# VH-VL binders against q9umr5, part 304

Target 1, 268 residues: q9umr5
Amino acid sequence: SYKPVIVVHGLFDSSYSFRHLLEYINETHPGTVVTVLDLFDGRESLRPLWEQVQGFREAVVPIMAKAPQGVHLICYSQGGLVCRALLSVMDDHNVDSFISLSSPQMGQYGDTDYLKWLFPTSMRSNLYRICYSPWGQEFSICNYWHDPHHDDLYLNASSFLALINGERDHPNATVWRKNFLRVGHLVLIGGPDDGVITPWQSSFFGFYDANETVLEMEEQLVYLRDSFGLKTLLARGAIVRCPMAGISHTAWHSNRTLYETCIEPWLS
Short names: E, the ipSAE of ESMFold2; O, the ipSAE of OpenDDE; V2, 0.75 times the mean of E and O plus 0.25 times the DockQ between their complexes.

## First folded at step 12 (VH-VL)

Design pi6 (framework fv_nofazinlimab)
Fold by ESMFold2-Fast, scan of step 12:
Structure pi6 (fold): chain C 268 residues (1-268), chain A 122 residues (1-122), chain B 112 residues (1-112)
Amino acid sequence: as target 1 above (268 residues)
Amino acid sequence: QVQLVQSGAEVKKPGSSVKVSCKASGGIFSDYAISWVRQAPGQGLEYLGYIIPIFGTANYNEKFKGRVTITADKSTSTAYMELSSLRSEDTAVYYCARGSYDSYGYEPFDYWGQGTMVTVSS
Amino acid sequence: DVVMTQSPLSLPVTLGQPASISCRSSQSLVYSDGNTYLYWFQQRPGQSPRRLIYKVSNRDSGVPDRFSGSGSGTDFTLKISRVEAEDVGVYYCMQGTKWPFTFGQGTKLEIK
């Protein structure tokens, strides 16, 4: 039988967004138990990511406990960051495939087609002022806002992303790395036509330097220092990169070709 | 330069709701935190919550979560605080306040409204 | 929640003399960025509060230089070098390091 699948949604999202994904899974892997977590929906997705991690942790524990053979995670957009932290803080997770579906793994810096009033071009350069404060860090968006022109502020003030990426020291870093390394496969999905995740290469652990030139994963200090295990996972053959052009941000969970190419092979 | 003007005093019965407005004039509205604080007669200050208008949602003190709602209308540069299921203990002056920026980053409570007295009586 | 404790709660002072208000937090107020999010406010009778000091020791524009803030970690002080009649009111400390942000009980400064 197939391992259960747990789905974690993104910003301003809910379980309803995954109806097509569930249809695809049912067609190719009939009998799979799929649980789409209905927590932090809509506006509640703006709650601090550590609060969301705690809530999702409480929800996934009984599911994992009932599946000794293991589970798969499919985590969309902001949800991919929640899942990154879940895998780090859970001493006993049994996740086989972690499928990160267009998630800003190195952070976000730029405009979106999703919600223009939230990240307008003129506000992009100024958002660091509120985000890198205790006031801003109570909102999920600011937890992964990564202004490449103020990298020192990001490193010092980010209460979430800089910590889970090992970009700033944390007392639990060694345990978090050990826990994350238990994952069977890290499947990274994203593409240039997403229109929301900026730069789109953030979904593959690439990101802007101070000149807004994208440096890929292997050029990042987080990879070179193996801060949370990316270099170790790549050496094990456990990282899968699946870029696909022509897919907008809200279509990753409803594109059949994407599902067949990037997701289906990892649902044992 | 920046001025916050609040709505007038309210007298409410227990169990009802009150909605206080805070209109900003001068300066930028959308990227500042707008905080709501209350003060019962002869008592100290208590933080209810705050909104950053560009995010479209607010952060609430758990003590008031479920009863307080903070919203913002960017088109009129107005923030609102609604408190439901009113009790006599909610009798207080309610203040809105907005921060500022300096070389050290964001600083809260640089500008304050004049306050709105809400009296809850039977 | 971080508890903010002020002392004294009542401070009678003679005009022209110095005054000192203490504020203690139940936890360190140093944020991960190295900043300490400790603020001091003045509330004159019948008026809205006014911010005097931000981040421990930075004086707001228009605040007289006789006001000064100091401290670190969990222990903070607001000093008035020479009290004037217009200083009558209640003084509050506040922490902005950890949500929910909290105020001290207030210190009522009165002229003897």
Scores: ipSAE 0.797, ipTM 0.905, lowest interface PAE 1.0, mean pLDDT 91

Design pi60 (framework fv_nofazinlimab)
Fold by ESMFold2-Fast, scan of step 12:
Structure pi60 (fold): chain C 268 residues (1-268), chain A 122 residues (1-122), chain B 112 residues (1-112)
Amino acid sequence: as target 1 above (268 residues)
Amino acid sequence: QVQLVQSGAEVKKPGSSVKVSCKASGGTFSDYAISWVRQAPGQGLEYLGYIIPIFGTANYNEKFKGRVTITADKSTSTAYMELSSLRSEDTAVYYCARGSYDDYGYEPFDYWGQGTMVTVSS
Amino acid sequence: DVVMTQSPLSLPVTLGQPASISCRSSQSLVYSDGNTYLYWFQQRPGQSPRRLIYKVSNRDSGVPDRFSGSGSGTDFTLKISRVEAEDVGVYYCMQGTKWPFTFGQGTKLEIK
């Protein structure tokens, strides 16, 4: 018997986007109970991430309660940030594998060649003005917009990502870290041909410095300070990195080779 | 210089809907929040919601959520506010407004439309 | 919701004299970035509102220097050093720190 799988979608997505993923799981792990959460679909995915976390929390509690042996999370794109917060705010989660599909774990900065209307070149340098304000922080995109040229504004104004990454202090930080560390495996998936997540290494906790040079996870203050447990998880052998070239942003949940290589091994 | 021009006055029956337009000229459109506020006769200002056109969606005051829809058409630099299930209490002047940027970041309500009177009567 | 309370609601002022309007918030308006998102608007009869002050004390371009804003936390003041005839209208404070953004009830300034 396989542990149930809970799927959390991304920006402008719905449960319908995961039909191929469900087919793959059914083929390799027949009988698995897969629940694709149909909350915050389409335009509602732009709601503030803390609002989404609360809604998804209410949905996952009964699923986790029915599975005392544990559950797996598969969280796509923006959904990976929702899952990061879920694992931190839930004192009693029983998540074994947290599988993050091309999620901007250190934030998003820059043009995408796929969704250029969201992040055109001219807006990349100026989006910080609206995002790092109370108006902007009512939209999920701004909750993880991380302009490396205005890092002070990001640290002070981000109502979500800076807090869950421990980049700005929060009264609940110690509890959030302990809760997150209950996870069995953190499986990070992403790649250079994604075309949306910028830099793509954000999916692996890498990010731009002030010169837009990518620094990998082990060079980040978040990792070095062990702010929410990355260093502890890595030492425990609980972090899996699975980069794959040739996959565009909307194909992570519908590529069979990706599934077999990066996802299937973690669905016990 | 930025100007906001709103559509003309409307008289509506209870239960109907109204859609007010706000056309921007001068300056950029997509990277500013476009806010909608209303004012009942002789009363104060009430915030309905706002849209940031580049994101393609709006944020609504919970009091109006389910009845108000704010949209933007970047090709015509026009924002719209549609209010459904109209009641007599919805009789008000409806304003659109656009913010500006300064040394401190984004500031709302730098530019205002002229207002659109919506009268709901039986 | 953050409740914004203005006083007085009616303010008769002699031409050339100073005027002062108070605005109190039910919660601190200091955002996590250290900024205070408090705004003042003027609405002359039959006209759209006009922003006078943004972030407590910053005067908009074209606004006469006789208008000034001050305050911190939950207590804010708009002052007019010498009232002129064209200042007749309703003045509103607004908070932009926490959604939904809310306005005070308005203060009607009249020449006596």
Scores: ipSAE 0.783, ipTM 0.899, lowest interface PAE 1.0, mean pLDDT 91

Design pi61 (framework fv_nofazinlimab; at its last look DockQ between E and O 0.81; V2 from the best seeds 0.85)
Fold by ESMFold2-Fast, scan of step 12:
Structure pi61 (fold): chain C 268 residues (1-268), chain A 122 residues (1-122), chain B 112 residues (1-112)
Amino acid sequence: as target 1 above (268 residues)
Amino acid sequence: QVQLVQSGAEVKKPGSSVKVSCKASGGTFSDYAISWVRQAPGQGLEYLGYIIPIFGTANYNEKFKGRVTITADKSTSTAYMELSSLRSEDTAVYYCARGSYSGYGYEPFDYWGQGTMVTVSS
Amino acid sequence: DVVMTQSPLSLPVTLGQPASISCRSSQSLVYSDGNTYLYWFQQRPGQSPRRLIYKVSNRDSGVPDRFSGSGSGTDFTLKISRVEAEDVGVYYCMQGTKWPFTFGQGTKLEIK
């Protein structure tokens, strides 16, 4: 029988966005118990990510406890960062496949059509001043804003992403790494036509250097230092990279070809 | 020079709601935190919450969560603070304030409104 | 919540003499970025507060150089080297390191 699937939504999103994904899973893996977590919906998705992690943790504990054979996570956009932290803070998670669906794993730096609703003018060069302050860090977007021109401010002021990526030291880093490494498979999905996640390679742990040249995962200090286990996972054969062109940010959870190619094979 | 102008004094009954406005002029509005603080007669300052208009949502002090709502209208450069289920202890002067940028950093409370007296009496 | 404690609460001073106000926090105000988010405000009778000092020791525009801020960790001081009549009012410290941001009780500076 199939392991249960837990779905975590993204910024300004809700469980309703996943009805097509649920249909695809039901078609290919009939009988799968799928739980789409209905927490921090809409504007509440702007709450600090550590607050969201705590709330989602409380919701996933009974689901994981009921499934001793393991569970799968499908985590979309900002939700992929919530799931990164869940896997690190939970000493007892039993996640097999962690499917990260177009999530800014190394952070976000850029204005897009989708984010223009939030940012009426291009604010990317100036957002660092409010984001890298205690005022800004009470909003989820600032928790993973990663300005490559002010990397020192990101490293020192980010209360979430810099810590979860092991880019700044934390007392719990060793335990977080141990916990994260229990994951069976890390499935990374994203693509150049997303239009929101900037750079799109952030979904694959690539990111801008100070000249806005993208360096891929294997060139990142996070990977080279094995700060939370990426190098170990890759050596174990546990990282899957599934890029796909032609998919916009709001279509990752409703494209059948994407599902069949990148998601379906990892739902045992 | 930035100026913040608040709406006039209000007298309200217990259990009612009050909505105070804060109109900004000069400088930019959307990319700064707009804070709301209050001061009861003879007492100190108390932080209610703040909004960053560009994000479209506010952060609230837990003491007031569920009763306070802070909003912003970017087209009129106006922030609002609404406090519901009013009690006598809500009698205070309510202030709006906006921060400033110093080099690479954000510094709060550079500009203040004139204050709005809200009196709650039965 | 971080508790901010000021002393003295009442400060009568003679014109031309120095004045000093202490502010203590219940926990360190050093943020992860190495900055200390400690602020000082002046409130003259019947007026809105005005920011005097940001991040412990930086004077705001238009604030006379007789005002100075100092301190680190949990202990902070606002000094007025030579009190003038216009300095009458209540002075508040504030921490912005941890939400919810909190103010001290205020120190009322009065001329003798």
Scores: ipSAE 0.810, ipTM 0.913, lowest interface PAE 1.0, mean pLDDT 91
Fold by ESMFold2, look of step 13:
Structure pi61 (fold): chain C 268 residues (1-268), chain A 122 residues (1-122), chain B 112 residues (1-112)
Amino acid sequence: as target 1 above (268 residues)
Amino acid sequence: QVQLVQSGAEVKKPGSSVKVSCKASGGTFSDYAISWVRQAPGQGLEYLGYIIPIFGTANYNEKFKGRVTITADKSTSTAYMELSSLRSEDTAVYYCARGSYSGYGYEPFDYWGQGTMVTVSS
Amino acid sequence: DVVMTQSPLSLPVTLGQPASISCRSSQSLVYSDGNTYLYWFQQRPGQSPRRLIYKVSNRDSGVPDRFSGSGSGTDFTLKISRVEAEDVGVYYCMQGTKWPFTFGQGTKLEIK
């Protein structure tokens, strides 16, 4: 039988969005127990990411306890940041495959179509002012907002992303790295036609430098310093990069070719 | 100049609800924290919560969570605070306030509404 | 929650004399960015509060030079070098470092 699969949704999202993914898993891996976590739905997905991590942690503990052979995580969009933090803070997780489905792993900086719906005026160059304040950090979008033109503010004011990336020193950094490194595989999925994640290479731990030139994962200080284990995972052969063109942000979990190519092989 | 204008005074019975409005003019609205504080007669200030209208959700003081609802309408530049299950202890002046940007940073409570007296009595 | 404690709670002063108001927090107000989110407000009788000082020591526009803020960590002070009749009112400190953001109890300044 197959390991249980836990699904974590993204911003303004719900469990219904994953119905096609559930169909694909049932057809290819019959009998797989799939749980789509129904927490922080809709507007609640804007709650501080650490609050979400705490709530999702409470939900996954009994599932992992019932599956001592391990579980898989499929984590979509903002949910991929929640899951990465879970893997860091849980001393006893048993996750084999962590599947990051178009997640802003190095942050977000852009007036994209999805963000424009949420923010109808163009504001990426000014959002840092409230995001890098205690008032803004109480909202999830600001927890992973990464303005490459104010990197000093990001590094010092981010209450979430700069910490889980090991970009700012903190007393738990060594333990979090150790916990994250217990994952069997890190599967990174995303693509240039996503339309929301900006830059789309954030899903592969790439991001802008100060000139808005994208530096890939291996060029990032977090990789070079191995701050939370990316270099170690890559050397172990545990990182899978699965880019795919032609998929918009809302379609990653409803594309059969993507599922068969990028997801299915990792659902042992 | 930015101006915050609140709705008029209200007299309410225990167990009912009140909804106070706060209309902003003379500046942008959506990317600031719009805060609600109250002041019982002869007492100090108490923070209820705030909304950043572009995010469309509020952050609440846990003391009032479950009774306070804070919303905003970006199209009218108006924030609302609703307090339910009113008690005599909720008699207070309710203020809205908006921050401002100074240099590259955000500073709270630069502009204040005139206050809305809410009296809860039999 | 961070508790903000003001002292004194009542401050009768003679016109032209200095006044000093203490504000202490139950934990450090230094945020991860190095800023200290400590604010002072004045509420004159019958009026809405007005911000006087932001981030410990920065005087807002239109606030007289006789007002000054100082302090660090957990201990903060608002000083009025020469009290004038218009200074009558209640003064509040507030912390904006850790949610929920909290006010001190207030210090009522009045003329003897």
Scores: ipSAE 0.806, ipTM 0.912, lowest interface PAE 1.0, mean pLDDT 91
Fold by OpenDDE, look of step 13:
Structure pi61 (fold): chain C 268 residues (1-268), chain A 122 residues (1-122), chain B 112 residues (1-112)
Amino acid sequence: as target 1 above (268 residues)
Amino acid sequence: QVQLVQSGAEVKKPGSSVKVSCKASGGTFSDYAISWVRQAPGQGLEYLGYIIPIFGTANYNEKFKGRVTITADKSTSTAYMELSSLRSEDTAVYYCARGSYSGYGYEPFDYWGQGTMVTVSS
Amino acid sequence: DVVMTQSPLSLPVTLGQPASISCRSSQSLVYSDGNTYLYWFQQRPGQSPRRLIYKVSNRDSGVPDRFSGSGSGTDFTLKISRVEAEDVGVYYCMQGTKWPFTFGQGTKLEIK
């Protein structure tokens, strides 16, 4: 039998968005138990990410317990960060494939047409003012806002991304790295036509330097220092990168070609 | 200069709802948190919650979750605080306040509204 | 929730004399960025609160230099070097480090 699949949605999203994905999985892998977690939907997805991590953890623990052979995680957009954090704090998870579906794994710094109402140009340049404060960090968006021009503020004020990345020292860094390394495969999915994740390379742990030049994963300090295990995972062949063009952010979970190419191979 | 102007005094029956407005002028609106604080007669200050208008949602004090709704209209630079299921204990002056950037970071409560008295009585 | 405890709650002062208000938090107010988000507010009779001090010791614009804030960790103090008639009112400390942000009970400053 196929391993159970757990799906975690993204910002301003809900379980309903994954109806096509469910169809694809049922068609190609009949009998698969797929659970789309219906937590923190809509505006509630703006709750602090650690709060979300706790809520989702309570939901996945029973599922994992009933699947001794392991489970797969499909985590979309903001959900990808939630899942990475889950795998970091859980010392007993049994995740085989962690599929990060167009997630801002290295953070977000951008204003796109899709989120123009939320991230206007002025917001991109000024959001660090509110985000890197106690007031801002109560919102999920600020938890992974990564301003390359204010790296000091990010490193010190980010209450989520900087921690799970091991970019700021904390007492759980070693344990979290150990826990995350329990994953069988890390499948990174994203693409240049996403239109939301900025830069889109963030889905592959790429990100801006101080000059807003995009550097790849292997050039990032988190990789070079292996702060949460990326270098180790890559060395043992556990990282899969699946870029795909022509897919907008809201279509990653409803594209058949993408599913067959980037998701399905890791559900067996 | 930034100014916050609140709506007028309200007299409400128990069980009803009240909605107080706070209009900001003289500066940007979307990127700063609008905080709501209340003060019962002769009592101290109590934090209800705050909204960052650009995010479109508020962060609430758990004590008031379910009864308080904070919203913002960016087009009019106006924040709202609605309190439902009113009780006599909700009688208080309600204040809105906005933060600013001091150069050292975001600091709340730099500007205050004049306050809105809400009286809940049978 | 973080409990903020002020002392004294009532503070009668002679004009020209110094005043001191204590604020104690139930836990450290040092945030991850190294800042301490402790604030002092003044509320004169019949007026809205006014921020005097932000992050422990920084005076807002227009605040007389006779006001000063100090402290660290869990213990903080607001001092008025020479009390003036216009200083009559209630003073509140507030922590902005941990949600929900909370105020002290307030200290009522009166002239003897």
Scores: ipSAE 0.908, ipTM 0.961, lowest interface PAE 0.6, mean pLDDT 95
ESMFold2 (binder alone), look of step 13: mean pLDDT 91; pTM 0.931

Design pi62 (framework fv_nofazinlimab)
Fold by ESMFold2-Fast, scan of step 12:
Structure pi62 (fold): chain C 268 residues (1-268), chain A 122 residues (1-122), chain B 112 residues (1-112)
Amino acid sequence: as target 1 above (268 residues)
Amino acid sequence: QVQLVQSGAEVKKPGSSVKVSCKASGGTFSDYAISWVRQAPGQGLEYLGYIIPIFGTANYNEKFKGRVTITADKSTSTAYMELSSLRSEDTAVYYCARGSYDEYGYEPFDYWGQGTMVTVSS
Amino acid sequence: DVVMTQSPLSLPVTLGQPASISCRSSQSLVYSDGNTYLYWFQQRPGQSPRRLIYKVSNRDSGVPDRFSGSGSGTDFTLKISRVEAEDVGVYYCMQGTKWPFTFGQGTKLEIK
């Protein structure tokens, strides 16, 4: 039989978004137990990411306990960051494939057409003012806001992303790295037509430098220092990169070709 | 000139709800967070929550979570605080206050509203 | 929650004499950015509170230089070098380092 699959949704999202994904899994891997976690839905997705991590952790523990052979995670958008932290804080996770579905793994910097109602004008140059404060850090969006023009503020004030990426020291960093490295496969999915994740290469651990030129994963200090194990995972052959053009942010979980190419092979 | 103008005093029955407004003038409404603080007669200050209008949602003190709702209407530059299931101990002056931004950060409470007295009595 | 404890709670002072108010936090108020999010507010009778000091020791515009803030970690002090009649009111410290943000109980300053 197939390992259970746990699905974690994204910003302003809920379990309903994954109905097509569940259909695809049922067609190709019949009998798979798929649990879409129905926590922090809608506006509750703006709660601090560490609060979300704790809630999702409590939901995931009994599922992992029932599956000694292991589980797979499919984590969409902001949910990919939740799953990054879950794998680091859990001393006993048994995750085989962690499938990161268009998640801003190095952070977000930019206004998008999709989120224009949230960012009504180009707010990217000014959002650092509130985000890098204790007030802003109580909102998930600010937890992974990564302004490349104020990198000193990001490094010092981010309560989540800078810590899980090892960009700022934390007492638990060594344990977090050890735990994360237990993952079987890190499957990274994203693409240039996403329209929300900015830069889209953030889904592959690439990000802007101070001139807004994208540097890929292998040029990041996080990778070079092996802060949480990316270099070790890549050397082990455990990182899979699956970019696909032509897919908008809300379509990653409902595109059959994407599923067959990037997700299906990793659902043993 | 920056001003925060709050709605007038309210007298409410136990079990009802109250909605207090805070209209901001001067500056851009989306540029700052708005905090809500209350003060029972003769007592100290208590932080209820705050809203960042551009995110469209608020953060609440757990003590009031489930009873307090903070919203913002960008078109009228007005923040609202609604408190439900009112009890006599909710009798207090309710204040709104904004913060300011400089190049490197956010500082809360640079301007306060005049306060709104909410009395809960049968 | 971070508990903020002020002392004294009642401070009768002779006009022209110095006054000192203590504020202690149950845990360090140093944020990861190196800043300490400790604030002091003044509330005159019948008025809204007014921010006097932000981040421990920075005086707001229009606040007389007889007011000064100091401290670090968990122990903070607001000093008034020479108390004037207009200083009568309640003084509150507040921490903004960790949610939920919390106030001290207040110190009532009165002229003897």
Scores: ipSAE 0.776, ipTM 0.898, lowest interface PAE 1.1, mean pLDDT 90

